# VHH binders against q9u232: the designs that were tried, part 1

No score or structure here was measured in a lab: all are predicted.

Target 1, 300 residues: q9u232
Amino acid sequence: MATVPFPILCLPDFVLQKSLKLMGVVEHLCLSILSKNIKQLIATLKGYPKCFSFKFVPFTSLTVVGERFKHFSFRFDIDESSQNANLRSYTDEGTYITLTVPGFTVKHWIEHVAYVLCRNNSIKLVLWEPNIDEVYEIVKDMRTVEVVIVSSEIQSCHLLKLFPSLRYLGVYKAPISAQILTYNLLHLEVKTKVTLNDILISNCSNFSISGNDVSDKELNFFMRSWIKGSNPRLTKFYIRNSLRVRDPYLETVLFQNIDYIETHKKIYWRTFEISRPDGTKADVMWDPLYNSYFNMTVQH
Positions, changes and structure headers below are counted from each chain's first letter, unless a header gives other numbers; Kabat numbers aren't used for antibody chains.
F, E and O are the ipSAE of ESMFold2-Fast, ESMFold2 and OpenDDE, as the mean of both directions, binder to target and target to binder. V2 is 0.75 times the mean of E and O plus 0.25 times the DockQ between their complexes.
Where letters were taken out, [cut] stands.

## First folded at step 1 (VHH; framework vhh_etentamig_d1)

Design e2
Fold by ESMFold2-Fast, scan of step 1:
Structure e2 (fold): chain B 300 residues (1-300), chain A 121 residues (1-121)
Amino acid sequence: as target 1 above (300 residues)
Amino acid sequence: EVQLLESGGGLVQPGGSLRLSCAASGFTFSDYYMSWVRQAPGKGPEWVSGISWSGGSTYYADSVKGRFTISRDNSKNTLYLQMNSLRAEDTAVYYCAKEGYDFWSGYDDYRGQGTLVTVSS
């Protein structure tokens, strides 16, 4: 059963806003189900979760990650006959409260929590095993879903068949299929090993790679290929290399056989510009001391 | 604070067996679903097995079904993974995971160092 600390709904709006800013996630969720006006007011605060993570193995759960790296875990108690669900909010000490709204399904709760708490109004769906069809029935009508594949048993063809409008994808398994790499994604995030060929065949707009160890020679080849017309949809390319594994990138190697200029767009960072024959330009920057990152952004 | 400490890994021959343990503290162990997740060299994390609060329901990835057995002892706050008929492909660092933990959030408070399992001759 949901509880409230006092009859807060009787307070003027400016006092309500001050009181709400002092309350936690559990109190915000309890109050958000009491009235449409309070739900909308709490949603304007959006002061808490940095990201949503939705897990469905073997029961439906939802994890919200706060700005201070705290996890808020919610579990669903589902009536199999009606698909109606109650939301349970857990603490790390195993205590919980139960929130009940007549007629709410798992989908209604996920949409409610995302609307009330999330700054980005998006849901990150984390897939740990191949029961994707059951998860799809829950999320198929949601407006913004980011999918993360952590199971090697989830096949690319099945994923893309179920989510043909998919724009945001995270891949934490290797090898990455050509079907995923060539798909028309807005954002592809990879936290596993990729080859230069994987980068060159990718058709995403924003490509973020971490946990790799890419050489200045490989980045040189990529940039020369981009100048020749590879990765035509690319707007941003980011790599975070493993720390303490590599010597600093050499400018002479990184830009070998590339016409480039130093732009001085930043006071304390060296920035460089490369161009395609058609006049399209990109800004290049990297970690000059430890090769911890490489960043390339296409100008518009 | 939640703490999870994995142990029991080591070098084993193909076809051999190992038993992994995870000691849990800082939360009411019997109230949470627990799982084993592994990460092979050069690959991302792969979910291996899961177990309900009571131990009454168990779930397995197809790659380990019939070979691995997950269990728990709620009186000792300990999670186990019995691994039989080990293959070279099972070589990985094994982590135990509490419900609600996002392995890739960049939040390390609940992630142990894991335990390395190497299957080779």
Scores: ipSAE 0.000, ipTM 0.266, lowest interface PAE 11.8, mean pLDDT 74

## First folded at step 4 (VHH; framework vhh_etentamig_d1)

Design s9
Fold by ESMFold2-Fast, scan of step 4:
Structure s9 (fold): chain B 300 residues (1-300), chain A 121 residues (1-121)
Amino acid sequence: as target 1 above (300 residues)
Amino acid sequence: EVQLLESGGGLVQPGGSLRLSCAASGFTFSSYEMSWVRQAPGKGPEWVSGISYSGGSTYYADSVKGRFTISRDNSKNTLYLQMNSLRAEDTAVYYCARDLYGDYFEAFDIRGQGTLVTVSS
């Protein structure tokens, strides 16, 4: 059971509201399980998290993300026989505060946290194992907007059938299926090997790649293909290279047989512009010191 | 200052064995679940194995089940990974990770340089 420092349920409404506004996430969660009225009052504040993420394996956890990138992480202690779950909050001293509600499962806690602290029922899933069906049973009444697959095998058709609200997909294990690449995602983030062909068949709006070295010649081919109409949904193409892993990007190779102009000409950052015959323009830039990134942003 | 220092990697032939160690300092080791994460050349990170704070529960990726064994010694603040029946696909830099309860990048606190394991004939 949650421990409270004083009998807050007995405070006058004015004092109660002032006290709640000064309390943190853990205190709000502790108080929200004591009274329906306090739960509703705290839900009207929603001053902390805008979103939260749920990781199922190797250990079941929930992270609440607040303003200024502050986060609060909780671990679930699950009774295998009953599936009842306690919520553990880690302290800096290496101890846990445990929140217990009779009959609460992981699903009940996620719904409670979403209601009390979050402005909507959107959730991000982080999957280390291929247990999508088990995770789905926990989050099926939430709006799953983001999935990150770290080390599991993906069945693309099954994933999309289970999560039709999916806008963002992260794939951190090779290989990447053509089915995933061709789907109409808002954002596809890849942290594993991709080929030029993978880039050319992609149908997402924002394509972010890391852990790869795409050559100047391959990027030139991609840009020339984009100018001819490839990747019509693309709004941003981004590559993050490991520091000093690749040879320097060469302007003469990147823009070979491309009409381009330099738009800003400022000492520290340079932006180049390329255009389609229809007038659609894109800004191209990269880190000239370490070649740590390549960025192409399509203008509205 | 939190420190995680990996060691024990090297060059081995397929079917060989290696034991990796991770020396932890700057935090209460016995209060954290720990994991091993690997990154093969040109690929993203892959979670390999995890162990509860007490050592009573262990978890493995399907690719290493039956071949790898994770263990810990809380009295020495040390995490271990015993790797048997090594395959060419196990070639990677292996990182010791403190499990933080959150998103992928916040879920695993990776501080060390890692230890390189190369499986080649």
Scores: ipSAE 0.011, ipTM 0.344, lowest interface PAE 9.4, mean pLDDT 76

